# Designs tried in a protein design chat: VH-VL binders against Nucleoside-triphosphatase THEP1. Part 2

Target 1, 177 residues: Nucleoside-triphosphatase THEP1, of Natranaerobius thermophilus (b2a6v4)
Amino acid sequence: MTESNILLTGKPGIGKTTVIKRTVELLSCSSTGFYTREIKRGDPRVGFEIISLQTGERLPLAHTDFTTAEDRVGKYGVKAENLLGFLKEINEAMTSNKPQCLVIDEIGKMEFFTPGFHETVDKAFQSSYPLLATIMKKSHKFCDYLKNRGDTDVIEVTENNRDDLPEKLAKRIEEQL

## First folded at step 1 (VH-VL)

Design a09 (framework fv_danvilostomig_arm2)
Fold by ESMFold2-Fast, scan of step 1:
Structure a09 (fold): chain C 177 residues (1-177), chain A 116 residues (1-116), chain B 109 residues (1-109)
Amino acid sequence: as target 1 above (177 residues)
Amino acid sequence: EVQLVESGGGLVQPGGSLRLSCTASGFTVSDYYMSWVRQAPGKGLEYIGYIYSGGDTAYASWANGRFTISKDNTKNTVDLQMNSLRAEDTAVYYCARDYYDAFDIWGQGTLVTVSS
Amino acid sequence: ALVMTQSPSSLSASVGDRVTITCQASQDISNYLAWYQQKPGKVPKLLIYEASTLQSGVPSRFSGSGYGTDFTLTISSLQPEDVATYYCQKYNSAPWEYTFGGGTKVEIK
């Protein structure tokens, strides 16, 4: 095992978050961080919520109803400040001495509005703990830096590999612990 | 029309301070990394620092501690606060946008002259 | 600290000539290199990004190549309006400093 950081990429809707969740379920250690879930009103997406792996707390990250939000991505207003508590959980986990996996879903446009997100992500990549994260596919200066790190394994999630990835990734993470 | 316009340049004495502002139109600064770059008269381009879309900043080592970048998403502006100015800081100061690529949009620049 | 070295510092060529400008990084920067054109008294204009991708609206006579540490900007047939100083610039890779080369001044004979 040469790379402690696992970074999942792939097209929107391919199942990156499902791979994260299934991998976490197979781990014997605790997982700290968050994952993102789509909010729907029938067919169209109306927003995204962030969910704590530690506490199960849910907060909206973006929604079409956030019409007064300063920050926007497409049709969505972004309440990036809602990520602050989740970043705190990750920062605190990095000062603990117990075996655990750090999870960041997603390193992407909406999350970049949160003060301290860049710093927390950089610390997580540098930490001794295994990191499992998803990242936007489009080229972006910070994302491309993370993808090109020598300690980072970038895996594209596809229809051909998504069902087999959770077991493979869980095994790799367990070996690092 | 995508545009950046700098303002606030002028004459300042050594040891003084000056604040530059960059106003964006046709796009939202919070969607991009925004950078400051300077160019001394007759010389090349020199990077100063950036502000990340989430608000975090980073600076060239020579600028760290003297220059501070901030943004106001409501006003759609990016500012450069310059302290402890020296004659060597005399330059045209540009703000520039970068999202996926390099600096694709530049302001016209504003001249800062540090002289007694 | 990462250093970007451009050569030559200046050149003079005739209309229609093929012009080549070189940029060398002191460490591997993959393809995270841009080229800019700055005409006298004007702001810099992006020509090429990701080493070889032409910016929208830039004439096809401009091209870029290279990967890692060695990069080249080529103007296949120099035109009078191409008189300018050209700068290479590293971006988007650690360290997160956007380092410029020293520039190459291109003039017509």
Scores: ipSAE 0.005, ipTM 0.457, lowest interface PAE 15.8, mean pLDDT 84

Design a10 (framework fv_danvilostomig_arm2)
Fold by ESMFold2-Fast, scan of step 1:
Structure a10 (fold): chain C 177 residues (1-177), chain A 116 residues (1-116), chain B 109 residues (1-109)
Amino acid sequence: as target 1 above (177 residues)
Amino acid sequence: EVQLVESGGGLVQPGGSLRLSCTASGFTVSSNYMSWVRQAPGKGLEYIGYIWSGGSTAYASWANGRFTISKDNTKNTVDLQMNSLRAEDTAVYYCAREGWDYFDYWGQGTLVTVSS
Amino acid sequence: ALVMTQSPSSLSASVGDRVTITCQASQDISNYLAWYQQKPGKVPKLLIYDASTLQSGVPSRFSGSGYGTDFTLTISSLQPEDVATYYCQQYYSDPPTYTFGGGTKVEIK
């Protein structure tokens, strides 16, 4: 089966998001979706924000200052509803006819709180568009399902491959368009 | 605000079948993983199986082939169909919502008694 | 098979006492452990997840700790309403292979 879906895994802080961003920069087509980055106020980190690849819109996903948030992961309050607009963009992209790469960074615990996240991810994996996504390393039934799909290539990002991956992945995605 | 209400429990004879229903309020089953857990009188909790948000199911080895989980997104319900019931299946059956594999909300439970 | 062992099976304590319940995994489960409270005749309720994260609305007298194979649930000052059976659950393994501990029955003297 063709492996049109690329899933990046690896230890926290290894550079999965950097591989995503560098790969997207090398693509000739549009990219639709989001990536995640740490919010730091010195040391340690205080939260995570999600950034639209299409618009550059930035919204917090989790923060230590969200003390009244209903959903939490560790010390962070999670505003999972902030992902809703980004999921809508991905869903709309899948009904368009223009060549593009779908990007989901990350398929993980915080994002699972968002209504419709699992459904949008499933659709993206089944879509005709190339998908570039990061996924949490921990075993979880939904994540394991995605990792075991015949159309999905799971790549562990390491110190040894992270600098070479963007060029390799960009070439692969371009060949599928 | 979030509620799970179970129905369908009762007395059934060995070899019989019974269908349990779980009605969700305050969230949508289409966006969540839903599970069934049972508890025999005076015993501990025992996992039965789950239905993924996308509709796929998986079951504990002992339940596979006898128990089936399904959902209706329009009605916002999750069902457990139980076949070939045995005396050992006598238990309170709970519908539960999964957060991240742990169960953040549980239904009140419904008693199933398998007896002649 | 990934087995969860709780100790003690039961305990009796006085109001105001510090109560400790232990849960041991047969394999390393990192911090993927939840605690549930089940009062007599009632539905189980989530108390703690990820070994130490308190569920919203749960009294601060409840706390969890541990990592790997050894986990502890502590009630810092036992109240009458805490009479219940407590269960641990691992979710490190893939479903449907989730396992619960055998439970610890907490009673007032």
Scores: ipSAE 0.007, ipTM 0.468, lowest interface PAE 13.9, mean pLDDT 86

Design a11 (framework fv_danvilostomig_arm2)
Fold by ESMFold2-Fast, scan of step 1:
Structure a11 (fold): chain C 177 residues (1-177), chain A 116 residues (1-116), chain B 109 residues (1-109)
Amino acid sequence: as target 1 above (177 residues)
Amino acid sequence: EVQLVESGGGLVQPGGSLRLSCTASGFTVSDNYMSWVRQAPGKGLEYIGYIYSGGSTAYASWANGRFTISKDNTKNTVDLQMNSLRAEDTAVYYCARGDEYWFDPWGQGTLVTVSS
Amino acid sequence: ALVMTQSPSSLSASVGDRVTITCQASQGISDYLAWYQQKPGKVPKLLIYAASTLQSGVPSRFSGSGYGTDFTLTISSLQPEDVATYYCQQGYSYPDLYTFGGGTKVEIK
C-alpha cells in the first residue's frame, strides 16, 4: 500500500541534509519544517544549527561553546528549546488542509530534548501529508517504532545513491498530492 | 551512587489529590525516560507513565486523565500529580529511570493510602 | 493492548533445584525483555535485560533466554536468598511502552 513517510538514514556526514534540500527544491508544493546544518570551525565540527524551510530563520541547536548547557550530547551542549518554534510551525501546518510536504531533519538524540518533539513527530507520521525526514541510524525505541511502521519507507543514503535520490523522492512526494 | 528518592506519600480521602516527587542524584533526569510504577499491597507491578528528556509524556490507558507526570531539570526532580483518587489507587509508588527499554535504578517507593 | 503472561504464578522448590519461569508476550517484542527480582519488603532489582544479558553483580546461576514471544528465566541452583517474586517486563512496544508480567512467587519448601 501507500508509503507516505520517507525516512532517510545513513552515516553522519553522508549527505542526508543535502538530499532533503535538493528534494525540496524540486517540489511544486510548499514545504514546512526544518533542516539541520553543521557548524564548522576549520576541520572539526563544533555544532549544529536548525533552519526553517518557510522563513529561513536560523537558530543553534548544539555547540561545543555551550559549556553550561543543561542538556548534552557528546561534547555538545544542546539548546533544544530553540526547536520549539519549528515544531509549532509543523503542528500548525498539519491543521492547514493545504497541499504541502512536512520536513523533519533530524529525528535524533539532540532533538529529543525538545518538549513535544516525540508528540509532533508521531502526529506527522500519522498525518495524511507527505513526510520527508532524516533519522539517526542507531537503535532507539522511538526510532525503531518509526522505522518499522507500515506507512514508512526507510532509505539508507550512501555515496552511491545520494545524487539520484532527490529526483526520485520529489516524484514520489508529488504523486501523493 | 546513582539514586532516586520518592516523597509526598500519605493518607488521602477518595476524590482527593496528591503530588509525589522524585529526586535524582548521580545523574540528570533530562537524558532519560523517567517513569512511575506502582504496586498495590500484595499485588504486582503496574506501569503508570513516563516523561522523556524533551518533556514528552505517555501514560498507561488506565492512568490517562487522572495522573500527570512533569519534571524540573533545575531541581533534578520528577513529579507525579494524582487526581480523583480511588481506594484502588492505594499502592507503593516508585519512580524509576527507564533506559529506553527497562528500569534501573528504582527509588525505594512512597506509600499512598486512599481511604475514608 | 500488549499483554505479558507469566507462568507459574507461584512455585516451591528445594535448595539446589533448577527453577524455570516463563513469560509470553501477546505480540513479538524481539529481545527487549527484562527480568526483575523483588525480595519481600524490598524494591525491585534488575536481573537480566535484552532477554539474556546478566546485570552486573547478579550471580551467574541466573540466566535468561528467548526471542519474540517466548522467554524463560532460569535459576540453575536455587539458594535461600533467591526467595522472591520475579517479574518479566517488555520495553519494545510503542505506544504500549512498558508492560510487566503478573509475577512468579518463588518459595523454598
Scores: ipSAE 0.005, ipTM 0.517, lowest interface PAE 11.5, mean pLDDT 86

Design a12 (framework fv_danvilostomig_arm2)
Fold by ESMFold2-Fast, scan of step 1:
Structure a12 (fold): chain C 177 residues (1-177), chain A 119 residues (1-119), chain B 109 residues (1-109)
Amino acid sequence: as target 1 above (177 residues)
Amino acid sequence: EVQLVESGGGLVQPGGSLRLSCTASGFTVSSNYMSWVRQAPGKGLEYIGYIYSGGSTAYASWANGRFTISKDNTKNTVDLQMNSLRAEDTAVYYCARTYKITYDYFDYWGQGTLVTVSS
Amino acid sequence: ALVMTQSPSSLSASVGDRVTITCQASQGISNYLAWYQQKPGKVPKLLIYAASTLQSGVPSRFSGSGYGTDFTLTISSLQPEDVATYYCQQSYSTPPEYTFGGGTKVEIK
């Protein structure tokens, strides 16, 4: 039973992004995609930014200061168009014929506003490249579909496993290359 | 050119088994979802199940347990194994390429193969 | 189980007429609905997906609308080549258990 797609789920703040970053640091191959980081103003969380693993470019995905944004999640205005360049990087990677790991952090409500996001995600899951992604825990038609795929291993990140997961996932990804 | 061709249909007795095959050309089954859909004579379309590129399968509730979908990536074929056949399984059986990226739909269909279940 | 109900079962109209076919879902399915055309003796062909998006190559006289539970397929000016049975299909269910409507047979008077 080999599954080329690894989906990390778990409670908000459990450390899913930290597992992603630590895993990527252990890989000998290139990683293409993005991860998310909270934007904080002291204690309060005021937004989220997306950061390219390949270039280091960062753009805000959501912020409380985006008061005129058409798309919203909770207290955050969402600039979903900022994700377009990152999706292009992933699409280009899938045609490159070079050993690499695809990374998508996160598959969630804010990202769903971006045109082409569902298409890029589904293509990444179908690709022969190893995929390491995080996904929201809450039920959603698209998320449930991804979690139920037979080529996909869904792992819940917990306090008990988060410190050991990076080495285990890196080894598994290396074996797929 | 994208093409799907079903084969293996024919006359089978109630309680019998039959295996249908679908040969794809112009694309690879290893990177696509493939479905089976049937249509009884003079009736509407009825979904049976699908197989994903990774080999996972999902079936309509009525088909689960009697029908099995499998694939051979090297031959570029998708098979439907039908067991414990009944008269009401008489239908034209289609294989169809299934698009699932943003919305689910059947974008290309084979010609169909007739299965008749009769004594 | 998610049931799709089409109406009418059949209709006859004249060339140039506006034809309307309806499809009703037993529960909300957002815009996860496709329409297919099946001409006599032929295989089904995709017309519309996402309730209102025309498949490439489909004539502009075909249009789809609706959201939630109520959907409509419209042929603005019926042509002889449009004689066919039309089916709606939901893909909201996950894991997928797609269901089709019963079909609407369209004939010329």
Scores: ipSAE 0.000, ipTM 0.464, lowest interface PAE 15.8, mean pLDDT 86

Design a13 (framework fv_danvilostomig_arm2)
Fold by ESMFold2-Fast, scan of step 1:
Structure a13 (fold): chain C 177 residues (1-177), chain A 119 residues (1-119), chain B 109 residues (1-109)
Amino acid sequence: as target 1 above (177 residues)
Amino acid sequence: EVQLVESGGGLVQPGGSLRLSCTASGFTVSSNYMSWVRQAPGKGLEYIGYIYTGGSTAYASWANGRFTISKDNTKNTVDLQMNSLRAEDTAVYYCARGYVRYESYFDYWGQGTLVTVSS
Amino acid sequence: ALVMTQSPSSLSASVGDRVTITCQASQSISNYLAWYQQKPGKVPKLLIYAASTLQSGVPSRFSGSGYGTDFTLTISSLQPEDVATYYCQQYNSAPYSYTFGGGTKVEIK
């Protein structure tokens, strides 16, 4: 497949992570990587956590309680170092010879603070493994570079396509395996 | 001390091919993106393309299909393969180092190698 | 397509003069702009990146400013060794659309 890398974009809260999780559930192969989930305390969103698809390990990426964090995005302090173990899982997967799908949710501003993130993402896009990732919609140098790659298909998730997208993406990924 | 040295320039006839090489010292090409930039006599700088740490490449639209960038991490070299050369390709060709993949400004440049395309 | 317009194309000034060179992008490039100096017969040298960050080893008389579409390179007190052609470069539309300005030739009169 010429477009072996699938990048999902769309407005915050549209369901990009749900599309990823549902697609992964339909695959016959293993999936390696992580997805991101909101942390809420009542009404307000207070942070984001990252969850390993392979191990289920969970660590906070950003939180309003991280008041002394040097890296910040909006009201959130970012503990980018918490992503290091998840990047290691992806790097190790790329040295295996097992059929699998790589998953990165999200390629975004908070993740960019993590040492090695750009290198791991670059390797994943170049790899022979199918890649399913979400990317922030807002213009950003690294994101625009990834969106413009000839081997990459950028799909906007909308209310009109989000329920049908998992089956279509799973089929495409299966054909690449 | 960072140094880039280009080689392989020379005279070539229209329609011909030429391969330029850039040898890096003082750093490893595996840790930086690498780029080629040219400058026709008396003219300005013109971006050709780049190769990043993992080996992926991207080119200016006018260069895509005729020019190919590759690298050898063990020899610490970056090459530019030039095909279907035209008289307007006559220029000094520079190898340049990018700071990081997403920051495409060039902190070090080679001395350049002259390519003359003439019949 | 993103176009970079650099002005003036050339200028002559006296030692000690304040020199300004401008660069305009046809659409916003945030702060993703670099400035290079190319002395006659020599390779280009990076002066400034991220619009205003001075590269290490570059004399403090050089400064950059701007955001969005309008950028300026300033030499606060021109010296004889500053005779060169100066180029701006946008790197916001990387990797397919890196664009250099046309250059500004600076001479001592």
Scores: ipSAE 0.005, ipTM 0.459, lowest interface PAE 14.5, mean pLDDT 84

Design a14 (framework fv_danvilostomig_arm2)
Fold by ESMFold2-Fast, scan of step 1:
Structure a14 (fold): chain C 177 residues (1-177), chain A 118 residues (1-118), chain B 109 residues (1-109)
Amino acid sequence: as target 1 above (177 residues)
Amino acid sequence: EVQLVESGGGLVQPGGSLRLSCTASGFTVSSNYMSWVRQAPGKGLEYIGYIYSGGRTAYASWANGRFTISKDNTKNTVDLQMNSLRAEDTAVYYCARKSYYRGAFDIWGQGTLVTVSS
Amino acid sequence: ALVMTQSPSSLSASVGDRVTITCQASQGISNYLAWYQQKPGKVPKLLIYAASTLQSGVPSRFSGSGYGTDFTLTISSLQPEDVATYYCQQYNSAPYSYTFGGGTKVEIK
């Protein structure tokens, strides 16, 4: 049995995005999708932006300055509509017939506000393409469903394994291409 | 012993072309990610481009279109084809390996000098 | 375009001195920062990766710190063999790009 879907979980700040980025660097194929990065002005973290692995395009997903945003997580206002173009890239990639790895960082509360997110994620998990994603640790109906899929390997990122994971994950993904 | 050895440097006139070669020993280029980096006399290090284990390439914006990186897994070599050379391309050219665990360049060749002058 | 700025461009210090070199990224690069040492006439050697992790075989007097945009390389007690030019290098944009700082030349009085 082969698990084509790799889900990284772990405590905030443990380095899940770093594992994603380093794994992608080791791949011989292209990667399609996005990763998230903190927005900083000096020392304070003021938000999160989403970055396309294909184009390098960056858009804020959440920011403390989004005071009128309808959707919120903690101190951040969420502009979920900014994720729409990234979901389009992932959906188009699944019909391209080229070797590639799909990347979704993160499957979490902020992203759930985006129309079509659940549908795109579900299709990615069902696709023949290898998927490398991060997922929130907290229990949620959709997250629990994804974590319990038979084609999905859930790996907790820890201090002990985070430096070792990129090579192991890249090897697994290469073997599926 | 793990090492990289560059060759093919020399004197070229402006507008000319030159092909550099990098031979790896102690590891395989088919399983590693290789890069070219240059250094003009008295100046700093400047990234040129990268080739993945599977053969896909990426280049610095300034190098794209003039420089091409390729590899031969059987010969265990990585090549840099340089076209439309200018005086500003005068530099020592290094072949380097990207570390799987570190993301940084952990093995460097000794470099080969390219001089572009009339 | 992402720019890496090193300060100072050159410094001269005495044996045993604490030396500090700084590197600033024009945008956030997390901890994807390496430091290299290049002695006169020699090839670059990796000293530090992931901003603060020492490469095997590198003396403990070398240390790195920083995250995001501001990074520091420290030599706690400068030795004669440390005369070299030091370069920072971001790899946050890898595999698509890597950017080196301009270098800092370290000399002994």
Scores: ipSAE 0.000, ipTM 0.459, lowest interface PAE 16.4, mean pLDDT 85

Design a15 (framework fv_danvilostomig_arm2)
Fold by ESMFold2-Fast, scan of step 1:
Structure a15 (fold): chain C 177 residues (1-177), chain A 118 residues (1-118), chain B 109 residues (1-109)
Amino acid sequence: as target 1 above (177 residues)
Amino acid sequence: EVQLVESGGGLVQPGGSLRLSCTASGFTVSSYYMSWVRQAPGKGLEYIGYIYSGGSTAYASWANGRFTISKDNTKNTVDLQMNSLRAEDTAVYYCARDIYTPWYFDLWGQGTLVTVSS
Amino acid sequence: ALVMTQSPSSLSASVGDRVTITCQASQGISNYLAWYQQKPGKVPKLLIYYASTLQSGVPSRFSGSGYGTDFTLTISSLQPEDVATYYCQQSYSTPPEYTFGGGTKVEIK
């Protein structure tokens, strides 16, 4: 199968993470990786947390309260080191020889500060395991490289397709296992 | 056409100050990390610092305290303010577009020469 | 401090020769390494990023390899227009602080 990698893009708040989670729930195999959740205080978005699909461990990736953080994106301080354990899990999964789906939510600015992130992402795209990931929509050299790979299918999540995507993506992933 | 053009270089006395400006065309600086790199005559490349899309800055340890990077998104310019200049600051100063994903410079200006004499 | 060391500092070779330039990091940097070419009197030009990914428009005779602390830039068949100084650059440090190698000057015999 030439298109083993599925990249979801779309506007902020469209439901990319919900598509990821619903797809994973429909899979018969295990999933390894993480998804990102917005942290809110009422209406304001104050940060993002990363959650392990296999352990349920939660760590903040970025927050407006991280005023002393060395890495920043907009109003957020980024604790990129919090992603290291999750990258290790993905790297170990690729050597496990067990049927599974790799999940990376999101390939974006904040995650790029983590040492080894680009390498882990490239390895995941090259791996024989199905990959389900979200990626920022804006043009960027590394992101454009990933989107233009011959083994990668880029799908824009919209209000019109988001409810149907999980079932369709789960079927595609199952066919690779 | 996508390009960067530096200006403001010249001759300054030791202890003096100078402001360099970098004008971008064909893209917006607010969408990128923008960096300054210098090169003394006949020597290698030396990183100075960068400015984030959101306005925050970071500097090489040797440059911190004497050099300040700023930007004006409306004018599409990035500036380098240099203070307490020394003879060893004599160099061609480049502005460069910095891709924060892999952290490399895919576009460079032509450079502007700063000479500090004593 | 993360230091990048290039070898050799200069070399002379004939047109058509295979040229290899090495770059060593003082600590592991994965594959967060780029290579630049600077021709006499010109601005630097990006050749390779992510240790081995060739920039669009760069001739295929250029290639990069390596991981961790040891990296190489290879020119498979040296051409007259390749006379230049070549620099490696690490992008591993967090917070980000780039370090360039000292450069390797390539000349034609």
Scores: ipSAE 0.000, ipTM 0.468, lowest interface PAE 14.9, mean pLDDT 85

Design a16 (framework fv_danvilostomig_arm2)
Fold by ESMFold2-Fast, scan of step 1:
Structure a16 (fold): chain C 177 residues (1-177), chain A 118 residues (1-118), chain B 109 residues (1-109)
Amino acid sequence: as target 1 above (177 residues)
Amino acid sequence: EVQLVESGGGLVQPGGSLRLSCTASGFTVSSNYMSWVRQAPGKGLEYIGYIYSGGYTAYASWANGRFTISKDNTKNTVDLQMNSLRAEDTAVYYCAKWDLEYGYFDYWGQGTLVTVSS
Amino acid sequence: ALVMTQSPSSLSASVGDRVTITCQASQSISNYLAWYQQKPGKVPKLLIYDASTLQSGVPSRFSGSGYGTDFTLTISSLQPEDVATYYCQQYDSYPPGYTFGGGTKVEIK
């Protein structure tokens, strides 16, 4: 409850991103960072795109059509360089004195390919700003480090709590500002 | 299984107020997102606003300040309070349920007619 | 504001015809688009969501396609009960910014 960093985990498709977006809508302060959305064609999930909370700019992070991409996760080619501008926004926000919440959706394998991602995430966790982020459920050295930090609260999003979490998290973040 | 029933429509004078109510059955308002959508006679669908399961509300810019959405979890109802009504507000008003966390509407009520006229 | 433009505004076709309705977004909405059917005097009914996923119970003659800014609703063989106005809706924006297209009225000749 006093931890400044909130990490949401849970099954793929459980609604982690929706919890992030609804929480952000409830905040009276600005939010800086990005969230991720699935790209679908009917039932098949064909990719993911990243969207800036500040500007609304959208860029694909991964897609099944990225057949020549050097970096891959499963069936997806990853254009990790598309995340660079979003990391710049977060880094610049951390040097300002404006009340704000930092948002990172998601801390996961696809994003790890982006140069500077680990550094930006580590800085965000150490910053005085409240951080609201989603993180992959599976074990990973960097993810496990973040989950075990004393200033970090890990919450598993489930069907039972996903609708109530946004109000609870927004209240908690507002109390830090 | 799922049913939405609107009530409270009727004739109101310009400048007046009216409260619409939507009664849900087959699901709980406390765990779902609900919206109001209107349709003027012979015109298209127009989004008004929504209420989140946790009680947060947000409105289309044209509705903000005149229309208020609220809910009563014990009665399983969602209300739309309409103030400063104009002739242009004459429409059938629908309540609609969201599909889980996405913005498309999987169930609609039958609608209730609001006529703003002298 | 994100604007949804439908075309045509109305059309007349014969039973058995293939009918195509288009919806264009003023900016990319990925696949976050739904189609609704509203028969005369009735409430809107969800037909398709995520641009191409058919709602349970909707006849297979209905199909949707598209991504980004251009979307299409197709009725492969128009039936008399398909006389209705069809609306697209984007849900890519935060909920206060949701928008509907202007509608396409489908009639039998």
Scores: ipSAE 0.000, ipTM 0.463, lowest interface PAE 15.6, mean pLDDT 84

